VH-VL binders against Protein DJ-1 homolog C (DJ1C). Designs and how they scored, part 17

Target 1, 167 residues: Protein DJ-1 homolog C (DJ1C), of Arabidopsis thaliana (Mouse-ear cress) (q8vy09r84to250)
Amino acid sequence: KKVLVPIGYGTEEIEAVVLVDVLRRAGADVTVASVEQKLEVEGSSGTRLLADVLISKCADQVYDLVALPGGMPGAVRLRDCEILEKIMKRQAEDKRLYGAISMAPAITLLPWGLLTRKRTTGHPAFFGKLPTFWAVKTNIQISGELTTSRGPGTSFQFALSLAEQLF
Short names: E, the ipSAE of ESMFold2; O, the ipSAE of OpenDDE; V2, 0.75 times the mean of E and O plus 0.25 times the DockQ between their complexes.

## First folded at step 7 (VH-VL; framework fv_inotuzumab)

Design N2 (from M5 with light chain Y96W; at its last look DockQ between E and O 0.47; V2 from the best seeds 0.00; counts 0 for: pae E 9.3 > 2)
Fold by ESMFold2, look of step 7:
Structure N2 (fold): chain C 167 residues (1-167), chain A 118 residues (1-118), chain B 112 residues (1-112)
Amino acid sequence: as target 1 above (167 residues)
Amino acid sequence: EVQLVQSGAEVKKPGASVKVSCKASGYTFTDYYIHWVRQAPGQGLEWIGGINPDSGYTVYRRKFQGRVTMTADTSTSTVYMELSSLRSEDTAVYYCARSDYYEGMDVWGQGTLVTVSS
Amino acid sequence: DVQVTQSPSSLSASVGDRVTITCRSSQSLVYSEGNTYLSWYLHKPGKAPQLLIYEVSNRFSGVPDRFSGSGSGTDFTLTISSLQPEDFATYYCMQWTQFPYTFGQGTKVEIK
């Protein structure tokens, strides 16, 4: 199973690393891709993360899952990446799994139009920014091919849910 | 016992405001949306809007936008609906109802008659 | 907004009759996961509405099995297989796939 986990400047380290670690332990082929101009990015708490590739190398790949960590400004960096937007829209159009945690549902997925008709959760501070159509207060929310979660404290549950859905 | 208990009937003149309360008991107040639905004499049911008591987020039907305000007080497990600039066509029985994420509006208040007459 | 339209607006029937009420929405009510958020309510004068059916065909707790729902997409039906004296009421369909939630105009069922 192929998985894409994009990262950028200000990505939340716990959310990103837990995603990658759990999915790799489950047997997934996880690609960590930088949306920045280089492979090394600084996370929201100052941790240096090294991606496998730049996002441009992922543009034509097909993934069984694309999962977005949150963080600020990390979620904004992901939102502003046109290549990632196209990848995610294709993921949704083809009914393949995608996920977002913490800030990413409200900051990244919402502007892309990928929450329409989806039950969605997200970071408590941004819950009021989610569309009211089935915005929910749960640790994990699965809505068709979309899985969302609330933040660093739910990262393990989020990653386990995605692993279960992949396998 | 899950209950929604509403405040009593009101008589108002055109241009006034009314504030109806809906007190919840027997369940975790912040786990459910509260909606307001009205029925004017001889008419069907009309959804007015709803509130998520956990976040305070509200959504209102467009025709009520600007005239309706819904608030929640988690310390008393009570939702309020205030409707301003009342008109005669606002005469109706107003219901509060909770909804879960799957079954819809499963528990309703007893209704509050609001009469607007000059 | 999503409009839902019921037919008929009223009917008269005898105890034991099979009654069918239709509800048509202006757009598909299918949500993600294939869920369809259409519900049916029973409403008697002077009382609060009562939930009968949720998600097209699921009976709410305590609802007798003479009530059944069916349909998909934009077309839905409520069927009462054998009308009972207590079934005199106005019946509403409601979509709750998206805000604003919208009710049909109601179908008044009168017992002869």
Scores: ipSAE 0.007, ipTM 0.546, lowest interface PAE 9.3, mean pLDDT 88
Fold by OpenDDE, look of step 7:
Structure N2 (fold): chain C 167 residues (1-167), chain A 118 residues (1-118), chain B 112 residues (1-112)
Amino acid sequence: as target 1 above (167 residues)
Amino acid sequence: EVQLVQSGAEVKKPGASVKVSCKASGYTFTDYYIHWVRQAPGQGLEWIGGINPDSGYTVYRRKFQGRVTMTADTSTSTVYMELSSLRSEDTAVYYCARSDYYEGMDVWGQGTLVTVSS
Amino acid sequence: DVQVTQSPSSLSASVGDRVTITCRSSQSLVYSEGNTYLSWYLHKPGKAPQLLIYEVSNRFSGVPDRFSGSGSGTDFTLTISSLQPEDFATYYCMQWTQFPYTFGQGTKVEIK
């Protein structure tokens, strides 16, 4: 199973690393892709993450799962990546799995229209600001091909849920 | 028993505002969405808008945007719908209705007649 | 907005009759998770509307089995296999796949 985990400046490090590690341990072929011009990016807490490839190398790839970590400005950087947007829209259109954690649902997926009519959870601090009618306060929320979660503390549950769905 | 109980009938002048309440009981208030639907005399059902009581997020029909405000009070399990700048064509029975994610509006209030007349 | 066209506007029937009401949407109502959010309601004067059918063909709890729903995509049908005295009312379909939610114009089922 092929998995994409995109990262950018300000990506939440725990969320990203837990996703990658858990899914790899589950047997997935996980690609960490940078939406920046460099493979190395500094996370939201100052930890540097090294991507496997630039996101441009992923443009024509088909993934069984794309999981978006949160963090600021990481979530915004992901949102503003046109290549990733196209990947994600194809992902959703083809009903392949995708996930977002923390503020990624509200900041990244929502503007792309990928939360429409989907029950969605996210970071508690952003819940009241989650501009979707279908917001829920669950730690893990599955809505069809979409899985969302709340934050770093739920990252393991999130990753395990995705792994369970993937295999 | 799951039920929605609405406030009583209202008579208002044009230009005034009306605030209708919908008290929920018998279920977890924040697990369901609340919608407002009205029926004017001789007309069909018309969706006004909805609210997620858990988040407070609202969606209004464009026709009512700027005039309608829906709020939820979790402490009292009550949803309110306020409609301002009332017009005679706003005369209708207003219903609140509960919906989950799948089944639609499964529980309805008894309705509140709002009459707008000079 | 999604337009929902309901037909007929009214019909006269007798107890025991088979009644069919149709709704057509301006676009497909299939959406998230593959679900189709089309519901049918029964409404009597002075009473609150009642949910009959959800997701095209599922009878709501307590709804008699003489009520059935069918259809897909843009065309939907409510069928009452054998009309009962308590079934004389106005029926509405409602799409809630996307905002704004929209009702059909209604079908008044009257006694012949």
Scores: ipSAE 0.723, ipTM 0.894, lowest interface PAE 0.7, mean pLDDT 96
ESMFold2 (binder alone), look of step 7: mean pLDDT 91; pTM 0.935

Design N3 (from M5 with light chain M94Q T97D Q98S; at its last look DockQ between E and O 0.33; V2 from the best seeds 0.00; counts 0 for: pae E 7.8 > 2)
Fold by ESMFold2, look of step 7:
Structure N3 (fold): chain C 167 residues (1-167), chain A 118 residues (1-118), chain B 112 residues (1-112)
Amino acid sequence: as target 1 above (167 residues)
Amino acid sequence: EVQLVQSGAEVKKPGASVKVSCKASGYTFTDYYIHWVRQAPGQGLEWIGGINPDSGYTVYRRKFQGRVTMTADTSTSTVYMELSSLRSEDTAVYYCARSDYYEGMDVWGQGTLVTVSS
Amino acid sequence: DVQVTQSPSSLSASVGDRVTITCRSSQSLVYSEGNTYLSWYLHKPGKAPQLLIYEVSNRFSGVPDRFSGSGSGTDFTLTISSLQPEDFATYYCQQYDSFPYTFGQGTKVEIK
């Protein structure tokens, strides 16, 4: 099973690393892709993360799962990446799995139109930006092909849920 | 104990307005949506609309658009539904109900009879 | 709007009978392998409705195990495995997948 985990400047380190580690331990082929112009990015707490590839190398690949970590400005960097937006829209259009944790549901997925009629959760500080009556206050929310979660404290549960859905 | 307690029965003339209150207790008010559902005599249940008390955002069924207003007062944990330009067809028992998205409408108020007649 | 239609509109049954009520939606409530947001309510005269089943098949807390729900796509069923005297009521299915939320027209279960 092929998984894409994009990262950028200000990505939340716990959310990104737990995603990658849990999914790799479950047997997934995980690609960590930088949305920046270089492979090394600094996370939201100052940790330097080294991606496997640049996002440009992922543009024509098909993934069984694309999972977005949060973080600020990490979620904004992901939102503003046109290549990633195209990958995610294709993922949703083809009814393949995608996920977002923490700030990513409200900051990244919502502007892309990928929360329409999807029950979603997200970081408490950004909960009010999620679509009303579709926003829920759960640690994990699965709605069709979309899985969302709240933040660093739910990262393992988020990653385990995605692994279960893949396998 | 989780409760929704509604205001008492109302008798109104055609053309008037009614405002029904729904006071929540026993839970975190802003964690649940509040819906309004009515049942006219001899009829089934009809969803009127709902409010997210956290954001104040409302959704109304189209047939009530322009005649219904829902508001929430977080300081008193109370939701209000106001229905204007009343007609005899609006005679019904009006319920408030809370939901999270998982379990549907799990707690209901006792109902408020609104009678519209002259 | 998504319409939800119940069958039958009413029925008579004896204590101990198996009762089946069906609910059909005008469109699929959720895509395959996603959550399906369909619930069942019990409503007795003079009382507020009671939630019985949510997400098609999950019994709400305190609901007896004689109540069960099933179905997928557009077709859903509430089953009462052994009807009891207290089960006299009108039953409603309700979709909460999309606005406006809609109820079926109701099924009145008369115990005789």
Scores: ipSAE 0.013, ipTM 0.579, lowest interface PAE 7.8, mean pLDDT 89
Fold by OpenDDE, look of step 7:
Structure N3 (fold): chain C 167 residues (1-167), chain A 118 residues (1-118), chain B 112 residues (1-112)
Amino acid sequence: as target 1 above (167 residues)
Amino acid sequence: EVQLVQSGAEVKKPGASVKVSCKASGYTFTDYYIHWVRQAPGQGLEWIGGINPDSGYTVYRRKFQGRVTMTADTSTSTVYMELSSLRSEDTAVYYCARSDYYEGMDVWGQGTLVTVSS
Amino acid sequence: DVQVTQSPSSLSASVGDRVTITCRSSQSLVYSEGNTYLSWYLHKPGKAPQLLIYEVSNRFSGVPDRFSGSGSGTDFTLTISSLQPEDFATYYCQQYDSFPYTFGQGTKVEIK
């Protein structure tokens, strides 16, 4: 199973690393891709993460799962990546699995229209600002091919849920 | 028992505001959405808007945008609908209704008659 | 907005009759997850509306099996296999696929 985990400046490090590690341990082929011009990016807490490839190398790839970590401005950087947007829209269109954690649902997926009519959870601090009628206060929320979660503390649950769905 | 209990009938002058309450009981308040639907005399059902009590996020029918405000009080499990700048055509029975993600509006309040007259 | 149109606007029937009401939406109500968000309600004067059918064909809890829903895409049908005295009312279809939610204009089932 092929998994994409995109990262950018300000990506939440715990969310990203837990996703990658848990899914790899589950047997997935996980690609960490940078939406920046460099493979190395500094996370939201100052920890540097090293991507496997630039996002441009993923443009024509098909993934069984794309999981978006949160963090600021990481979530915004992901949102503003046109290549990733196209990947995610194809992902959703083909009804392949995708996930977002923390503020990624509100900041990244929502502007792309990928939360439409889907139950969605997110970071407690942003929940009141999650501009969707279908927002819910669950730690893990599955809505069709979409899985969302709340934050670093729920990262393991999030990753395990995705792994369970993937295999 | 799951139920929605609405406030009593209201009589208002044109230009005034009315605030109708809908108290939920018998279920987890934040697990369901609340919608407001009205029926004017001799007319059909008309959806006004809805609120997610968990987040407070609201969606209004464009026709009512700017005049309607829906709020939720989780401490009392009550949803409110306020309609301002009342007109005679706002005379109707107003219903609150619970909905989940799949089943539509499965529980309804008893209705609140709002009469707007000079 | 998604428009839903019922047919007929009214009908007269007798107890025991088979009654069929049609609802047509202006666009497909099938969502990407495969669900079709179309409901039917029964409404009597002075009472609150009651949910009969949701997602086209699922009877709500407590609804008699004489009520059934069918259809797909844009065309939907509510059927009462054998009309009972308590079934004389106005029936509404409603789409809850997209905002704003919209109701059909209603079908009044009257005693013949």
Scores: ipSAE 0.423, ipTM 0.819, lowest interface PAE 1.3, mean pLDDT 94
ESMFold2 (binder alone), look of step 7: mean pLDDT 92; pTM 0.943

Design N4 (from M5 with heavy chain E103D G104A M105F V107I; at its last look DockQ between E and O 0.68; V2 from the best seeds 0.00; counts 0 for: pae E 3.3 > 2)
Fold by ESMFold2, look of step 7:
Structure N4 (fold): chain C 167 residues (1-167), chain A 118 residues (1-118), chain B 112 residues (1-112)
Amino acid sequence: as target 1 above (167 residues)
Amino acid sequence: EVQLVQSGAEVKKPGASVKVSCKASGYTFTDYYIHWVRQAPGQGLEWIGGINPDSGYTVYRRKFQGRVTMTADTSTSTVYMELSSLRSEDTAVYYCARSDYYDAFDIWGQGTLVTVSS
Amino acid sequence: DVQVTQSPSSLSASVGDRVTITCRSSQSLVYSEGNTYLSWYLHKPGKAPQLLIYEVSNRFSGVPDRFSGSGSGTDFTLTISSLQPEDFATYYCMQYTQFPYTFGQGTKVEIK
């Protein structure tokens, strides 16, 4: 099973590392890809993360799951990556699994048009300002191929839900 | 029993406002969306807009934007639709309808006749 | 906005007849994830509309199997295989792929 976990400047470290660790323990082939110009990325709390590849190497790959960590400005860095946008739109169009946690639903997926008709949850501090008709207050929300969750405190539940769906 | 019960018929003058209520029972109010649909005499069904009672977020058909306001009161499991600046063309039966996880309108209120007459 | 039009606007039929109603949209209703969001409703005067079919072809709970839906892209049909006395009503299709949700103008099925 192939999984893509993209990261960028200001990615939330807990959300990213829990995703990678849980999915690898479940037996997935997880690729950590930097959306920046280099493999080393500073997370939102100052942790230095080293990606496996740059996102450019992922453009033509097919993934069973693409899972987006949150964080600020991490979610913005992901949003602004044109290659990742294309990967994610293809994922959704082909009805393959994708997920987003914390800030990523509102900041990253919404501008890409990927929340239309998707019951979606996200970061508690921004929930009341999620500008989508379908926003809900669940800790984990599965809506078709999309799984969303609220933040660092739900990272394990998010990753385990994705692992269960993947296997 | 899942039900939507609407407020009674209203007669209004042009330029006034009307506020129609839709009380939900038999299900968890914040788990489903509420939409409003009207039917003018001799006409078909027309979608007005909808509300997510969990978030309070609304969507309105453009022709009603600026004249319609939808609100939800979770303490009473009631949605309200207020339509202002009424015209004779607004005479219609107004329905609230619940949308489920498939987003079709599975449960409808009984309808509320609003008559706008001089 | 997506416009949907029904044909015919009315028809006369007898109990036992096969009735076919069509709904045509101004653009494809296939969403980017492959799902098609078109529903059918039955409406009698003085009563609330009733859901018959969702997502083109799925019968809603309690709807008799004489009702079936089909179609793709821009062309959709509702079929009543053997019309019953309770089926004389006005039928509406609705696209719910995108806001604003829009109904067809209705098809009135009358007793011949």
Scores: ipSAE 0.332, ipTM 0.744, lowest interface PAE 3.3, mean pLDDT 91
Fold by OpenDDE, look of step 7:
Structure N4 (fold): chain C 167 residues (1-167), chain A 118 residues (1-118), chain B 112 residues (1-112)
Amino acid sequence: as target 1 above (167 residues)
Amino acid sequence: EVQLVQSGAEVKKPGASVKVSCKASGYTFTDYYIHWVRQAPGQGLEWIGGINPDSGYTVYRRKFQGRVTMTADTSTSTVYMELSSLRSEDTAVYYCARSDYYDAFDIWGQGTLVTVSS
Amino acid sequence: DVQVTQSPSSLSASVGDRVTITCRSSQSLVYSEGNTYLSWYLHKPGKAPQLLIYEVSNRFSGVPDRFSGSGSGTDFTLTISSLQPEDFATYYCMQYTQFPYTFGQGTKVEIK
């Protein structure tokens, strides 16, 4: 199973690393891709993460799962990546699995129109940024191909849920 | 048993406000959305709006925007619909109804008659 | 808003008759994910409406199999294969693909 975890400047390090680690331990082929011009990016708490590839190398790839970590300005950097937007829209269109945690649902997926009529949770501090009728306050929320979660404290549960769905 | 129980009939003067309650039981209150639908005498069903009890987010029909307010009290598993600046044409039976994620209105309240008359 | 036109407004039928009610929307009710959110309700005077069909053709739990829904895009049909005494009521279609949700005008099924 092929998984994409995109990262950028200000990506929440716990969310990203837990996703990558848990899914790899589950047997997934996880690609960490940078939406920046460099493979190395500094996370939201100052920890540097090293991506496997630039996001441009992922443009034409097909993934069984794309999981978006949160963090600021990481979530915004992901949102503003046109290549990732196209990947995610194709992912949703083809009804392949995708997930977002923390503020990623509100900041990244929502502007792309990928939360419309989808029961969605997110970080408590950004819950008000989910101006959707379908927003919920669960720690893990599965809505078809979409899985969302709340934050760093729910990262393991989030990653395990995705792994369970993937295999 | 899953059910929605609404408050009793109301009689109001034009210009007044009415607040109808809808108490949910038999299920997890915040897992479902509550909608309000009314039927005026001799007319069909009309959707007023809906609320997500978990978030408090509301969606109103444009016709009622500015006059309708829907709220949810999770402690009592009750949703309220308040309609202000009442008019005679607001005379109707008002229903609350439950809906799930992709679902239609599967559970309905018994209805509340609201009469607006001088 | 999506307009939903229901027809006929009323009909007279006898027990055992096949009854067909149609609903037409002003635009496609197919959502981006492919689902079509059109439902049918039965409403009797003094009672709450009851869900019969959801997403065009799915019978709600406990609904007799004499009720069936069909259609696609903008044209939908509710069929009662053999009308029973308890089926005399007013029927409504409702689109819930987008806000605001909108009902058809209703079809009153009366005893002949």
Scores: ipSAE 0.502, ipTM 0.842, lowest interface PAE 1.1, mean pLDDT 95
ESMFold2 (binder alone), look of step 7: mean pLDDT 92; pTM 0.947

Design N5 (from M5 with light chain S32D; at its last look DockQ between E and O 0.77; V2 from the best seeds 0.00; counts 0 for: pae E 4.4 > 2)
Fold by ESMFold2, look of step 7:
Structure N5 (fold): chain C 167 residues (1-167), chain A 118 residues (1-118), chain B 112 residues (1-112)
Amino acid sequence: as target 1 above (167 residues)
Amino acid sequence: EVQLVQSGAEVKKPGASVKVSCKASGYTFTDYYIHWVRQAPGQGLEWIGGINPDSGYTVYRRKFQGRVTMTADTSTSTVYMELSSLRSEDTAVYYCARSDYYEGMDVWGQGTLVTVSS
Amino acid sequence: DVQVTQSPSSLSASVGDRVTITCRSSQSLVYDEGNTYLSWYLHKPGKAPQLLIYEVSNRFSGVPDRFSGSGSGTDFTLTISSLQPEDFATYYCMQYTQFPYTFGQGTKVEIK
């Protein structure tokens, strides 16, 4: 099963690392891709993260799951990546699994139009209520192909839910 | 028993506002969405908008944007719809209706007649 | 906006007749995992509308077996297999795939 976990400057380290670790332990082939110009990326709390590859190498790949960590400005860096936007829109169009945690649902997915008629949860601390009619307050929310979660404290639950759906 | 009970009929003059209430009972108020639908005399059903009572997020049909406000009071399990700048063509029976994600509008209020005349 | 149009606008029928009402949308109503969010309602004067069918073909709880829904894409049908006296009413389809939700103009089923 192939998984993409993109990261950028200001990515939330707990959310990213827990995704990668849990999914690899479940047996997935996880690629960590930098949306920046280099493989080394500083996370939101100052941790240096080393990606496997630049996102440009992922443009034509097909993934069974694409999972987005949050973080500020990490979610903005992901939103502004045109290559990632195309990957995610293709993922949704093809009915393949995708996920977003914390700030990524509101900051990254919403502008891409990927929350239309999707029951969605997300990070309460910066936004209060997710600005969509379908917002919910669950720790994990599955809505079709999309799985969302709230933040660092739900990262394990989020990753385990994705692993269960993948296998 | 799941119920939506609406406030009583109203008679208004053009230019006024009306606020219709819809009180929910028999279910967890914040688990379902509330929509407002009206029927003018001799006309079909027209969706006005809806509210997610859990988040307070609203969506309105474009023709009502700027004249309609929907609010939810979770402490009383009540949704309100306020329509301002009333015109004679706003004369209608106004319904609230509950929905979940899948079933459309499964429970309806009894309707509230709003009459706009000089 | 998605518009839905019903046919016929009215019909006359006798008790026991098979009645068919069609609903056509201006664009496909297929969403997410192939799900289609189209519902049918019965409305009598002085009463609230009642849900009959949801997601094209699913009969709502308590709705008699004589009501059935079918269709796909842009073309949908409500069938009443044997009309009963209580079925004389106006029927509406509604798409709820995307906002704004839109109703058909209604089909009035009258006694012949």
Scores: ipSAE 0.184, ipTM 0.697, lowest interface PAE 4.4, mean pLDDT 90
Fold by OpenDDE, look of step 7:
Structure N5 (fold): chain C 167 residues (1-167), chain A 118 residues (1-118), chain B 112 residues (1-112)
Amino acid sequence: as target 1 above (167 residues)
Amino acid sequence: EVQLVQSGAEVKKPGASVKVSCKASGYTFTDYYIHWVRQAPGQGLEWIGGINPDSGYTVYRRKFQGRVTMTADTSTSTVYMELSSLRSEDTAVYYCARSDYYEGMDVWGQGTLVTVSS
Amino acid sequence: DVQVTQSPSSLSASVGDRVTITCRSSQSLVYDEGNTYLSWYLHKPGKAPQLLIYEVSNRFSGVPDRFSGSGSGTDFTLTISSLQPEDFATYYCMQYTQFPYTFGQGTKVEIK
């Protein structure tokens, strides 16, 4: 199973690393892709993450799962990546799995229209600001091909849920 | 028993505002969405908007945007719908209705007649 | 907005009759995991509407089995296999796949 985990400046490091590690341990072929011009990016807490490839190398790839970590400005950087947007829209259109954690649902997926009619959870601090009618306060929320979660503390549950769905 | 109980009938002048309440009981208030639907005399049902009581997020039919405000009070398990700049064509029975993600509107209030007349 | 066209606007029937009401949406109501969010309601004057069918074909709790829903995509049908005295009312379909939610025009089932 092929998995994409995109990262950018300000990506939440725990969320990203837990996703990658858990899914790899589950047997997935996980690609960490940078939406920046460099493979190395500094996370939201100052930890440097090294991507496998630039996102441009993923443009024509088909993934069984794309999981978006949160963090600021990481979530915004992901949102503003046109290549990733196209990947994600194809992902959703083809009804393949995708996930977002923390503020990624509100900041990244929502503007792309990928939360439409989807029960969605997210970071508690942003829940009141989650601009979707279908917002819920669950730690893990599955809505069709979409899985969302709340934050670093739920990252393991999130990753395990995705792994369970993937295999 | 799950039920929605609405406030009483209202009579208003054109240009005035009306605020209708919908008190929920018998279930976890924040687990369901609340919608408002009205029926004008001789007309069919018309969806006005909805609110997520858990988040407070609202969605309004474009026709009512700018005039309608829906709010939720979790402490009292009550949802409110305020409609301003009332017109004669706003005369209708207004219903609140509960919905979950799948089943549509499964529980309805008894309705509130709002009459707008000079 | 999704338009929902309901037909007929009215019909006359007798107790025991088979009644069929149709709704057509302007676009597919299929969403998510293949769910289709179309519901049917019964409405009597002076009373609140009552949910009969949700997601095209699921009877709501307590709804008699003489009520059934069917359809897919854009075409949907409510069937009353044997009309009972308490079934004389106005029926509405409603799509709730996307906002704004939209009702059909209604079908008044009157006694012949």
Scores: ipSAE 0.759, ipTM 0.906, lowest interface PAE 0.7, mean pLDDT 96
ESMFold2 (binder alone), look of step 7: mean pLDDT 92; pTM 0.946

